# Designs tried in a protein design chat: VH-VL binders against Vitellogenin-1 (vit-1). Part 5

Target 1, 170 residues: Vitellogenin-1 (vit-1), of Caenorhabditis elegans (p55155r1310to1479)
Amino acid sequence: SVCKVQKNQIRTFDDVLYNTPLTTCYSLIAKDCSEEPTFAVLSKKTEKNSEEMIIKVIRGEQEIVAQLQNEEIRVKVDGKKILSEDYSAHQIERLGESDIVIELPEGEVRFDGYTIKTQLPSYSRKNQLCGLCGNNDDESTNEFYTSDNTETKDIEEFHRSYLLKNEECE

## First folded at step 16 (VH-VL; from s2 with light chain N98L)

Design u1
Fold by ESMFold2, look of step 20:
Structure u1 (fold): chain C 170 residues (1-170), chain A 119 residues (1-119), chain B 112 residues (1-112)
Amino acid sequence: as target 1 above (170 residues)
Amino acid sequence: EVQLVQSGAEVKKPGSSVKVSCKASGGYFSIYVISWVRQAPGQGLEWMGVIRPIFGKANYAQKFQGRVTITADESTSTAYMELSSLRSEDTAVYYCARSENYRTPFDYWGQGTLVTVSS
Amino acid sequence: NFMLTQPHSVSESPGKTVTISCTRSSGSIASDYVQWYQQRPGSAPTTVIYEDNERPSGVPDRFSGSIDSSSNSASLTISGLKTEDEADYYCQSYDRSLHGWVFGGGTKLTVL
């Protein structure tokens, strides 16, 4: 299954489509919420009125940040810019001039500056995922669960629960 | 402005426990890395353990394994360190410190919390 | 795990240069970054060198760091010593086997 984030719209792992604008603060897109978390995928807008995003992938003790700069994807690993020749050493592949794939323990994230596609096997991590992409339980009629695992029909409450608190962004 | 504010000084009896808080403000909390470091009077810095709040699992220095518990509360942007079975050798200033990731320095430190263990 | 060993104290006159060593007991000093912290009495430590040889904004360029693989050590060098440089200095590095950090024992710098 695939979760897609694009143009202030999210299609979850369970194929639920909803509108929710990302902000200039990081939001949790998808995370391993098991007792032994292995990854988290976060994103924010570069600016309030932009469709362009910055992605952060935390994978164990490693952190990958990517965004478009000068119409080319720029990748940082642990705060250090890396060149495309070094992507494979960090389980990152360049698919095109502005398109990359970041490997996850069980799956991958594809990013091109405007679209985030998180792809996980449909049979793995069921009911142990959380974030704006949902819990991957194959139940498209499940109501939304906030970050404290409280069921809600209020999409704004759901969205706010995965917005990372930061007094310096909006 | 990024700031780490710790709870106040404590005086404890041997055999008891202490729980020190570290509240972060002026930036993100959950995606950063929070360590606890202590310093006994006249002694050097000693790393005790670490948590990355977004994952919620701590790692500890071997000498503290079994006596220390480090936790984080994302909703209040607060990390905690609890040290049990206190003895006089645990008298120290306890610091929380933040790094951006596992390769960066501890760029923000709390003001320190003096814990005095006396009979 | 490994230890980082520093001299207990060093001293030097104002205007001169001092070097503080940090020797790693096992594994390579180059396998992970070395950070250096300055601690003045009554204060929390502050970073003076990170990533072996980089300076944070606001740290004078008379502070420098280096790595010597042959002696398995890192060094903090302070040139043009000033009396305000009197402090304790700690090296630090990450230990991948422990998933945690190691501090050196600390060096008291006295400017005579």
Scores: ipSAE 0.741, ipTM 0.898, lowest interface PAE 1.2, mean pLDDT 90
Fold by ESMFold2, fold request of step 22:
Structure u1 (fold): chain C 170 residues (1-170), chain A 119 residues (1-119), chain B 112 residues (1-112)
Amino acid sequence: as target 1 above (170 residues)
Amino acid sequence: EVQLVQSGAEVKKPGSSVKVSCKASGGYFSIYVISWVRQAPGQGLEWMGVIRPIFGKANYAQKFQGRVTITADESTSTAYMELSSLRSEDTAVYYCARSENYRTPFDYWGQGTLVTVSS
Amino acid sequence: NFMLTQPHSVSESPGKTVTISCTRSSGSIASDYVQWYQQRPGSAPTTVIYEDNERPSGVPDRFSGSIDSSSNSASLTISGLKTEDEADYYCQSYDRSLHGWVFGGGTKLTVL
């Protein structure tokens, strides 16, 4: 299944569509919330009034940060800029001038600066995912689980629970 | 401004346990890396273990495995280190320290917590 | 798993240059970055060199770091020594096989 984030909207792994008021602070998009977490996908806006996003993928002990710069995707691994010729050494694939795919242990994230598509096999990690993309339980309900695993129908409460607040961002 | 503030000094008896807290303020918490480092009187720095709070799993130096537990509470931006079966040689200053990832330096350190183990 | 070995102490006169070595026991010193920390008595360590040879803001350029793959070592060099440089210095590197960090034993720098 696929979770899609763009234009302040999310379509979850369970095909639930809602508005997400992303900010210039990182929010948790999707994470392996099993007993042995292997990845986390986070995103923030480049600036308050933009549809452009910055993505951070934490994959084991490695982190990948990507964003558009001058209409091309720029990638940093562990804080160091890398060139597209070195992407494959870091399990990253460039599909076009502004498109990349970042491998996950069981799936991938596709990013073009405006849209984040997180794709995971539907047969694995059922009910062991968390974040704004939901838990991948094959149930399209109006009920969400906050980061402390509390049920809510309040979308704002749900979003706030996955927002990583920082005084220097909005 | 990033700060790491640790709990106060402790005096403990051999065989007991101690739990030291490390509260982070300023910046992010969950996506960074928190290590615990100790320093016995007159000795060097000794790495004890690490946690990345967003994943919640710790890894420990082999010397401390079985005696140390490192945890993090994302809701309070606080990391904890618990050392059990205390011995007199565990008398040390215990520091928490933060790095941005696994390749960057420990940029911020707590003030240190003196743990004294005596009868 | 590796060790980082530093001299126990070094001393040098003000205005002179000192080099503190950090030798890795197994595997390449170049496998992961070497960081250097300064510690004064009663205080937490502070970073003086990161990523082998970079200086944090506020660290004077008389501090420099280098890597020598042939001797499998890193070095911290302090030129134009000043009395405020008197401190303990530690090198540090990540051990990917243990998923953890290793500190050198520390070097006491005395400026006489």
Scores: ipSAE 0.741, ipTM 0.896, lowest interface PAE 1.2, mean pLDDT 89

## First folded at step 19 (VH-VL; from u1 with heavy chain I31L)

Design x4
Fold by ESMFold2, look of step 19:
Structure x4 (fold): chain C 170 residues (1-170), chain A 119 residues (1-119), chain B 112 residues (1-112)
Amino acid sequence: as target 1 above (170 residues)
Amino acid sequence: EVQLVQSGAEVKKPGSSVKVSCKASGGYFSLYVISWVRQAPGQGLEWMGVIRPIFGKANYAQKFQGRVTITADESTSTAYMELSSLRSEDTAVYYCARSENYRTPFDYWGQGTLVTVSS
Amino acid sequence: NFMLTQPHSVSESPGKTVTISCTRSSGSIASDYVQWYQQRPGSAPTTVIYEDNERPSGVPDRFSGSIDSSSNSASLTISGLKTEDEADYYCQSYDRSLHGWVFGGGTKLTVL
């Protein structure tokens, strides 16, 4: 299963397409919501009117933050910039000029500054995911589950529930 | 600026439980790494456990395993520590503390909560 | 599952230099960053050194940290000692095997 985020749109793991106006505050894109969480993927816009994003991937006790900066993808692991020759030591691959792949325990995240693709195996994590990418339950209805697992048809309520609480946003 | 405000002092009987709250403001509470640290009178700092609220799962020091429960409520930006089966040696100041990640220092601390266990 | 051992107390006159040691019992002191905290009576600790030898903003440059792999220890050094430096000092490091933190026992610094 693949979830794609770009240009204020999300195509979920269940192949549902909808608009999501990301802000300059982090939103939860996808997270392992099992009893033994292994990862979370978050994103925000670099600027209110930009299609450019910052991605944060939490993988166990590590966090990886990536964004374009001066037309070069910049990666930080646990707050420290790392160079492309060191990516493999952190289970990160450079793919092309501005593309990276960040390994997850059972999948990967691809990012180029403008598009986030989260890919997980289809055989696992069914109904154990949460976030703007949906729960991977093979349902393509427009009913959405908020962060407290409440069903809603209100897309704005759904989006708001995954916006991380921060007194200074949005 | 991150700020952590803890619940007030408590007096408890042996065998009871106490639950201390830690309300955060500033930044992204969900992304914090929140630890609980206690300090008995005249003693050093003792790490009790940690939670990262976005995952909602805690890890505990072996000494406290089975007696301590650490939780987080993202909707109220509040972490909790509950210690059960209290004994007199649990009399201490209990702190919550935040680090940005697992490699960084505890850069923000709550004011501390005195828990007194006496008959 | 390591311990960090500090001297119980140290003392020195104003203007002099004091060093507080922090010795790791097993595994390398260099495996994870060492942080140092200052605690005055009645207050929560504050960071004075992080990442072995870095100072937070507002901490005077007379505070310094170092790592000695040969003795498997970290040190906090305070030069030009001032009376306001009188406090308890704790070292800390992360223990990957327990997925948590270890504090040293603490050192009471007395300025004579």
Scores: ipSAE 0.791, ipTM 0.907, lowest interface PAE 0.9, mean pLDDT 90
Fold by OpenDDE, look of step 20:
Structure x4 (fold): chain C 170 residues (1-170), chain A 119 residues (1-119), chain B 112 residues (1-112)
Amino acid sequence: as target 1 above (170 residues)
Amino acid sequence: EVQLVQSGAEVKKPGSSVKVSCKASGGYFSLYVISWVRQAPGQGLEWMGVIRPIFGKANYAQKFQGRVTITADESTSTAYMELSSLRSEDTAVYYCARSENYRTPFDYWGQGTLVTVSS
Amino acid sequence: NFMLTQPHSVSESPGKTVTISCTRSSGSIASDYVQWYQQRPGSAPTTVIYEDNERPSGVPDRFSGSIDSSSNSASLTISGLKTEDEADYYCQSYDRSLHGWVFGGGTKLTVL
């Protein structure tokens, strides 16, 4: 199953399409909400009026941050800049000049500076995910559960529940 | 500005439990890791455990396994440390400390909470 | 898992140079970053060195860190010692097997 985030539009793991603008504050795109969490994918806009995004991937004890800079994806692992020749040592792969793939315990995150694709195996974490990508329960009629596990039909409420608060948000 | 503000001093009897809070301001609370470190009078720093609030799962030092519980409330940006079955040797100043990740230093500390265990 | 061993105390006169060692009992000292914390009486610790030899803003360049793989130890060096440097100093490193941090026993620095 694949969740796609692009141009203020999200296609959830259950193939539900909806519009929601990201902000300069991190939003939770997808998270393992099981009893043994394994990963989280977050994203924010680089600037208020830009479609460029920054992603933060948490896998285990590692933190990976990626963003487009000077037409190249730059990657930091645990706060340290990683050179492209060292990507493989961190289970990161560069695809051409514009894309990177970050391995998850199960699946991967693909990022090109503008589009975020979170791909999980079909059997992985069914009804165990949360975030803007939904719960991944193979049901499209109950897609919007807030962070406190309340179903809502209000997309703004839905997104707000997954918005990480910061004083510098725009 | 990032600040960690802890709850006030506690006086406890042996066998009881204590729960210390650590309220964070500034930054993304959920994305950092919060550790608890204690220091007995005249002794060194002792790491107790850590939590990454976004996951809500904590790791503990083996010494405290089964007796300590670290939790976090993302809605209030507050981390908690509960220590049960208190003993006199648990008398110490307890600190919460923040780091960006598991490879960065503890860059911000709470002011400390004195917990006194006495009969 | 591993332990970090520090001398209990060191002392030196103002203007001199002092070095505090931190020896790792197992595994390579270079496998994980070493941090150094300064603690004055009645206060929480503050970072003086991180990532083996980096200084936070506000920490004077009199403070420096180093790693010696041959002795499997880290060292904090304070040159041009000042009275204000009198404090307890702790080394720290992440233990991947413990999924947590290890502190040294601490060193009391006395400025004579």
Scores: ipSAE 0.871, ipTM 0.943, lowest interface PAE 0.6, mean pLDDT 95

## First folded at step 20 (VH-VL; from x4 with heavy chain Y108S)

Design y1
Fold by ESMFold2, last read:
Structure y1 (fold): chain C 170 residues (1-170), chain A 119 residues (1-119), chain B 112 residues (1-112)
Amino acid sequence: as target 1 above (170 residues)
Amino acid sequence: EVQLVQSGAEVKKPGSSVKVSCKASGGYFSLYVISWVRQAPGQGLEWMGVIRPIFGKANYAQKFQGRVTITADESTSTAYMELSSLRSEDTAVYYCARSENYRTPFDSWGQGTLVTVSS
Amino acid sequence: NFMLTQPHSVSESPGKTVTISCTRSSGSIASDYVQWYQQRPGSAPTTVIYEDNERPSGVPDRFSGSIDSSSNSASLTISGLKTEDEADYYCQSYDRSLHGWVFGGGTKLTVL
């Protein structure tokens, strides 16, 4: 199953499509919410009115940040820029000049600066996976669960619950 | 700029517990790596454990396993360290400290919380 | 599982150079970054060297760090020693087996 973030829209793992007003603050796209979390995928816009995004992937104790700069994907691992020749040492693959794939413990994230595609195996329980991409429980509904597992029909409340707090963005 | 502000000094009896808070401001608290470090009077720094708030799972130094609980509350940007079964040798200044990731230094420290264990 | 061993104290006159060692007991010193902290009396520690040999903004360039794989140690070197350098200094490295950090025992630097 695949979650796609593009053009201010999200198509969740459960094939639910909705508009998401991503901001210049990081939002939680998908996270392993099990008792032993292994990854988180986060994203923010580069600018308020842009469709261009910055992705952050936390994979165990490793942190990967990628963004499009001058029509080329730039990657940092644990805060240090790495060259494309070193991508494979960090379980990152370059598919083209602006496309990369970042391995996850049980899946992958593809990113090109404008589209985030998170591919994960199917999960049968909603509290094993959380974030704006939903819980991957193979149910399509109009109702959403916030970060505290509260059901809501308010998309803004749903989105806000996964927005990471930071005083310098909105 | 990341700032960490800890709760005030405490005087505790042996056998009790203490819970020290560490409120963060600046940056993304959820993405921090927060460690707790103590320092007994005249002694060196001793790492106690760590949490990354986004995951909510802590790891502890072996010496403190079973006695320490480290938690984080993303909604209040606050980390906590609770030490149970207090003994006189637990008298120390307790610090919270932040690193950006697991390869970077502790670049922000709280002011420290003196915990005195005395009858 | 490893320990970091520092001398208990070092002393030197102003203007001179002092080196504080940090020896790792097992595994390579180079396998994980070494950080160095300065702690003045009554204050929380502050970083003076990170990632083996980098200086944070505001730390004078007379502070330097190095790694010596042959002795399995890191060193903090302070040249042009000044009275404000009098402090305790701690090395630190990450222990992958424990998913946590190890501090050296600390070194009291006395400026004579």
Scores: ipSAE 0.800, ipTM 0.906, lowest interface PAE 0.8, mean pLDDT 89
Fold by OpenDDE, last read:
Structure y1 (fold): chain C 170 residues (1-170), chain A 119 residues (1-119), chain B 112 residues (1-112)
Amino acid sequence: as target 1 above (170 residues)
Amino acid sequence: EVQLVQSGAEVKKPGSSVKVSCKASGGYFSLYVISWVRQAPGQGLEWMGVIRPIFGKANYAQKFQGRVTITADESTSTAYMELSSLRSEDTAVYYCARSENYRTPFDSWGQGTLVTVSS
Amino acid sequence: NFMLTQPHSVSESPGKTVTISCTRSSGSIASDYVQWYQQRPGSAPTTVIYEDNERPSGVPDRFSGSIDSSSNSASLTISGLKTEDEADYYCQSYDRSLHGWVFGGGTKLTVL
């Protein structure tokens, strides 16, 4: 299952496409919402009028932040900048000239500064996810469940529920 | 301004429970790491447990396993610490403390909550 | 699991240099960052050193941190000691096996 975020559009794990612009505040893209959480993927725009994004990946107790800087993806692990030569030590891989792959306990997150692809094995975390990418339950007819697990047809309400609270982001 | 504001002092009897709250301001509450640390009178700092609100999963020091429960409410940016089966030796000032991640310092502390356990 | 051991107390005259040690009982002291906290009576702790040797804004450069792998210890050094430096000091480090933090026993610094 693959969720894709690009150009203010999201294609969920259940292959539902909808429009929802990110803000300069973090939104929850995908999260393991099981009783034993393993990861979370968050993202925000670098600037209000830009399509460029910053991603934050939480896996276990590690925090990975990636963003495009001077046409190169820069990565921080637990707040510390790491060089590309050290990516492998952190289960991060360069793919091509401008892409990185961040390993998840199951699957991966691919990022190039403008596109976020969260890929999970087909057997992984069915109906156990939450966030803008949906719950990954193989059902596309009722795709939008808010953070409190309420179904909605209002995309704005759906997104607001996954916008992280921050006094500067109200 | 980043602040952690804790609930007021408590006086409890042995065998009872106490629940202390810690309301956080500033930043992304869900992404921070919130720890609870206590300090008995004239004693040192003792780590009790930690929670990352985005996951709601807490981890505890072995000493307090089965007796402490740490929770977080993202909607109110508040963390809680409940300690049960209170004993006289649980008399202490209890602090909540915030870290950006598991590798950064406790850069913000609550003002502390005195819990007195006496018969 | 490991413990962090500090001296119970240290004392020195104003203007002098004092060093507080923090020894890790097992595992390498360099495997995880060491933080140092200052605590004055009736107050919550405040960070004076983080990530072994970094100073937060507002902390004077009289405060410094170091790691000694040979002795498996961290040290907080305060030069040009001032009366205002009188406080309790705690070292702290993350324990990966504990999935939590360990504090040293604390050191009471008295300025003579």
Scores: ipSAE 0.928, ipTM 0.958, lowest interface PAE 0.5, mean pLDDT 96
Fold by OpenDDE, last read:
Structure y1 (fold): chain C 170 residues (1-170), chain A 119 residues (1-119), chain B 112 residues (1-112)
Amino acid sequence: as target 1 above (170 residues)
Amino acid sequence: EVQLVQSGAEVKKPGSSVKVSCKASGGYFSLYVISWVRQAPGQGLEWMGVIRPIFGKANYAQKFQGRVTITADESTSTAYMELSSLRSEDTAVYYCARSENYRTPFDSWGQGTLVTVSS
Amino acid sequence: NFMLTQPHSVSESPGKTVTISCTRSSGSIASDYVQWYQQRPGSAPTTVIYEDNERPSGVPDRFSGSIDSSSNSASLTISGLKTEDEADYYCQSYDRSLHGWVFGGGTKLTVL
């Protein structure tokens, strides 16, 4: 299953395409909402009028932040900048010129500054995910469950429920 | 800057429970790591447990497992610590503390909550 | 699991230098960052050193931290000791097996 975020558009794990612009505040893209959570993927726009994104991946107790800087993806692990030659030590892979892959306990997150692809095995976390990528229940007709697990047809309400509160951003 | 404001002092009987709140202001509450630390009179700091609100899953020191429950309400940016089966030895100042992640310091502390357990 | 051991107390005159040690009982002291907290009477702790040797903004450069792998210990050094430095100091480090933090027993610093 793959969820893709690009150009203010999201294709969920259940292959539902919808438009929702990110903001300069973090939105929850995908999260393991099981009883034993293993990861969360968050993202925000670098600037209000930009398609460039910053990604935050939480896996276990680690926090990975990646963003494009000077045409290269820069990565921080637990707040510390890491060099590309050290990516492997952190289960991060560089692909091509400006693409990174962050390993998840199951699957991976691919990021190039403008596109976020969260890939999970077909067996992984079925109906156990939440966030803008949906619940991953193999059903496209019930895709929008808010953070409190309420189904909605309002995309704005759906997104708002996964928008992290912060007075310093909009 | 993140500030943590805790609930007021508590006086409890042995065997009862106490629930202390810690309201955070500033930043992304959900992304921080909130720990609870207590300090008995004249004693040192003792870590009790931790929660990352985005997951809502807490981890506890073995000493308190089964007796402590740490929760977080993202909607109100408030963390809670409930300690049950109170005994006199639980008399202490209880602190909530925030760190950005598991490798950063407790850079923000609540003002502390005195819990007195006495018959 | 590991423990962090500190001296119970240290004392020194103003202007002098004091060092507070923090010894890890098992595992390498360098495996996880060591933090140091200052606690004055009736107050919550505040960070004076983080990530072994970094100082938060507002903490004077009189405070410094170091790691000694040979002795498996961390040290907090306070130079040019001032009366205002009188406080309890705690070292702290993350315990991966505990999935939590361990504090040292604390050291009471008295400025003579």
Scores: ipSAE 0.927, ipTM 0.957, lowest interface PAE 0.5, mean pLDDT 96
Fold by ESMFold2, last read:
Structure y1 (fold): chain C 170 residues (1-170), chain A 119 residues (1-119), chain B 112 residues (1-112)
Amino acid sequence: as target 1 above (170 residues)
Amino acid sequence: EVQLVQSGAEVKKPGSSVKVSCKASGGYFSLYVISWVRQAPGQGLEWMGVIRPIFGKANYAQKFQGRVTITADESTSTAYMELSSLRSEDTAVYYCARSENYRTPFDSWGQGTLVTVSS
Amino acid sequence: NFMLTQPHSVSESPGKTVTISCTRSSGSIASDYVQWYQQRPGSAPTTVIYEDNERPSGVPDRFSGSIDSSSNSASLTISGLKTEDEADYYCQSYDRSLHGWVFGGGTKLTVL
């Protein structure tokens, strides 16, 4: 299963397409919501009118932040900038022209500054995923669960529930 | 700026429980790494456990396993530490502290909460 | 699980230099960052050195940190000692096997 985020649009793990204008505050894209969480993927816009994003991947006790700067992906691990020759030591791979792949315990995240693709095994973590990418439950009618597990058909309420609270942005 | 404000001092009887709150402001509470640290009178700092609110799961120091519960409420930006089966040696100042990740320092501390356990 | 051992107390005169050691009992001191905290009576600790040798904004450059792999220790050095430096100092490091942190026992610095 693949979730794609680009151009203020999300195609979920369950192949549901909707508009979600990200802001300059982090939003939760996808998270392991099992009893033993292993990862979270978050993103925000670099600035209000940009389609360019910053991605944050929390992988166990590591935190990876990446963004495109001057046509080059810049990566920080635990707040420290790393060079591309060190990517492999952190289970990160430079792929293609301007892409990186960040390994997850089961799956991966591909990012190029404008598109986030989160790929997880089919039905792995069924009903144990949360975020704007949905819960990977093979049902489109159950995909809009807010962060408090309330089902809604209101896309704006759904988006707001995964916007991380921060009084200094929005 | 990240700021942490804790609940007020408490006096407790042996065998009871205490729950201390830690309200955060100035950042992404969900992304914090929040630890609880205590300091008994005349003693040093003792790490008790940690939670990352976005995951909601805590890890505890072995000494406190079975007696401590650490939780976080993202909607109120508040972390909690509950210590049960209190003994006189649990008399201490209890701090919450925030780090940005697991490799960075505890760069914001609450003001501390004095818990006194007396019969 | 490892321990971090600090001297119980150190003292020195104003204007002089003091060094506080922090020795790790097992595994390498270099395996994880060492942080240093200052605590004045009645106050919460504050960071004075992070990531072995970095200073937070607002901490004077007379505070410095170092790692000595051969003695398996970290050191906090305060030069140009001032009376305001009188405090307790704690080192800290992460224990990956326990998924948690270890503090040193603390060092009381007296400025005579």
Scores: ipSAE 0.783, ipTM 0.904, lowest interface PAE 0.9, mean pLDDT 90

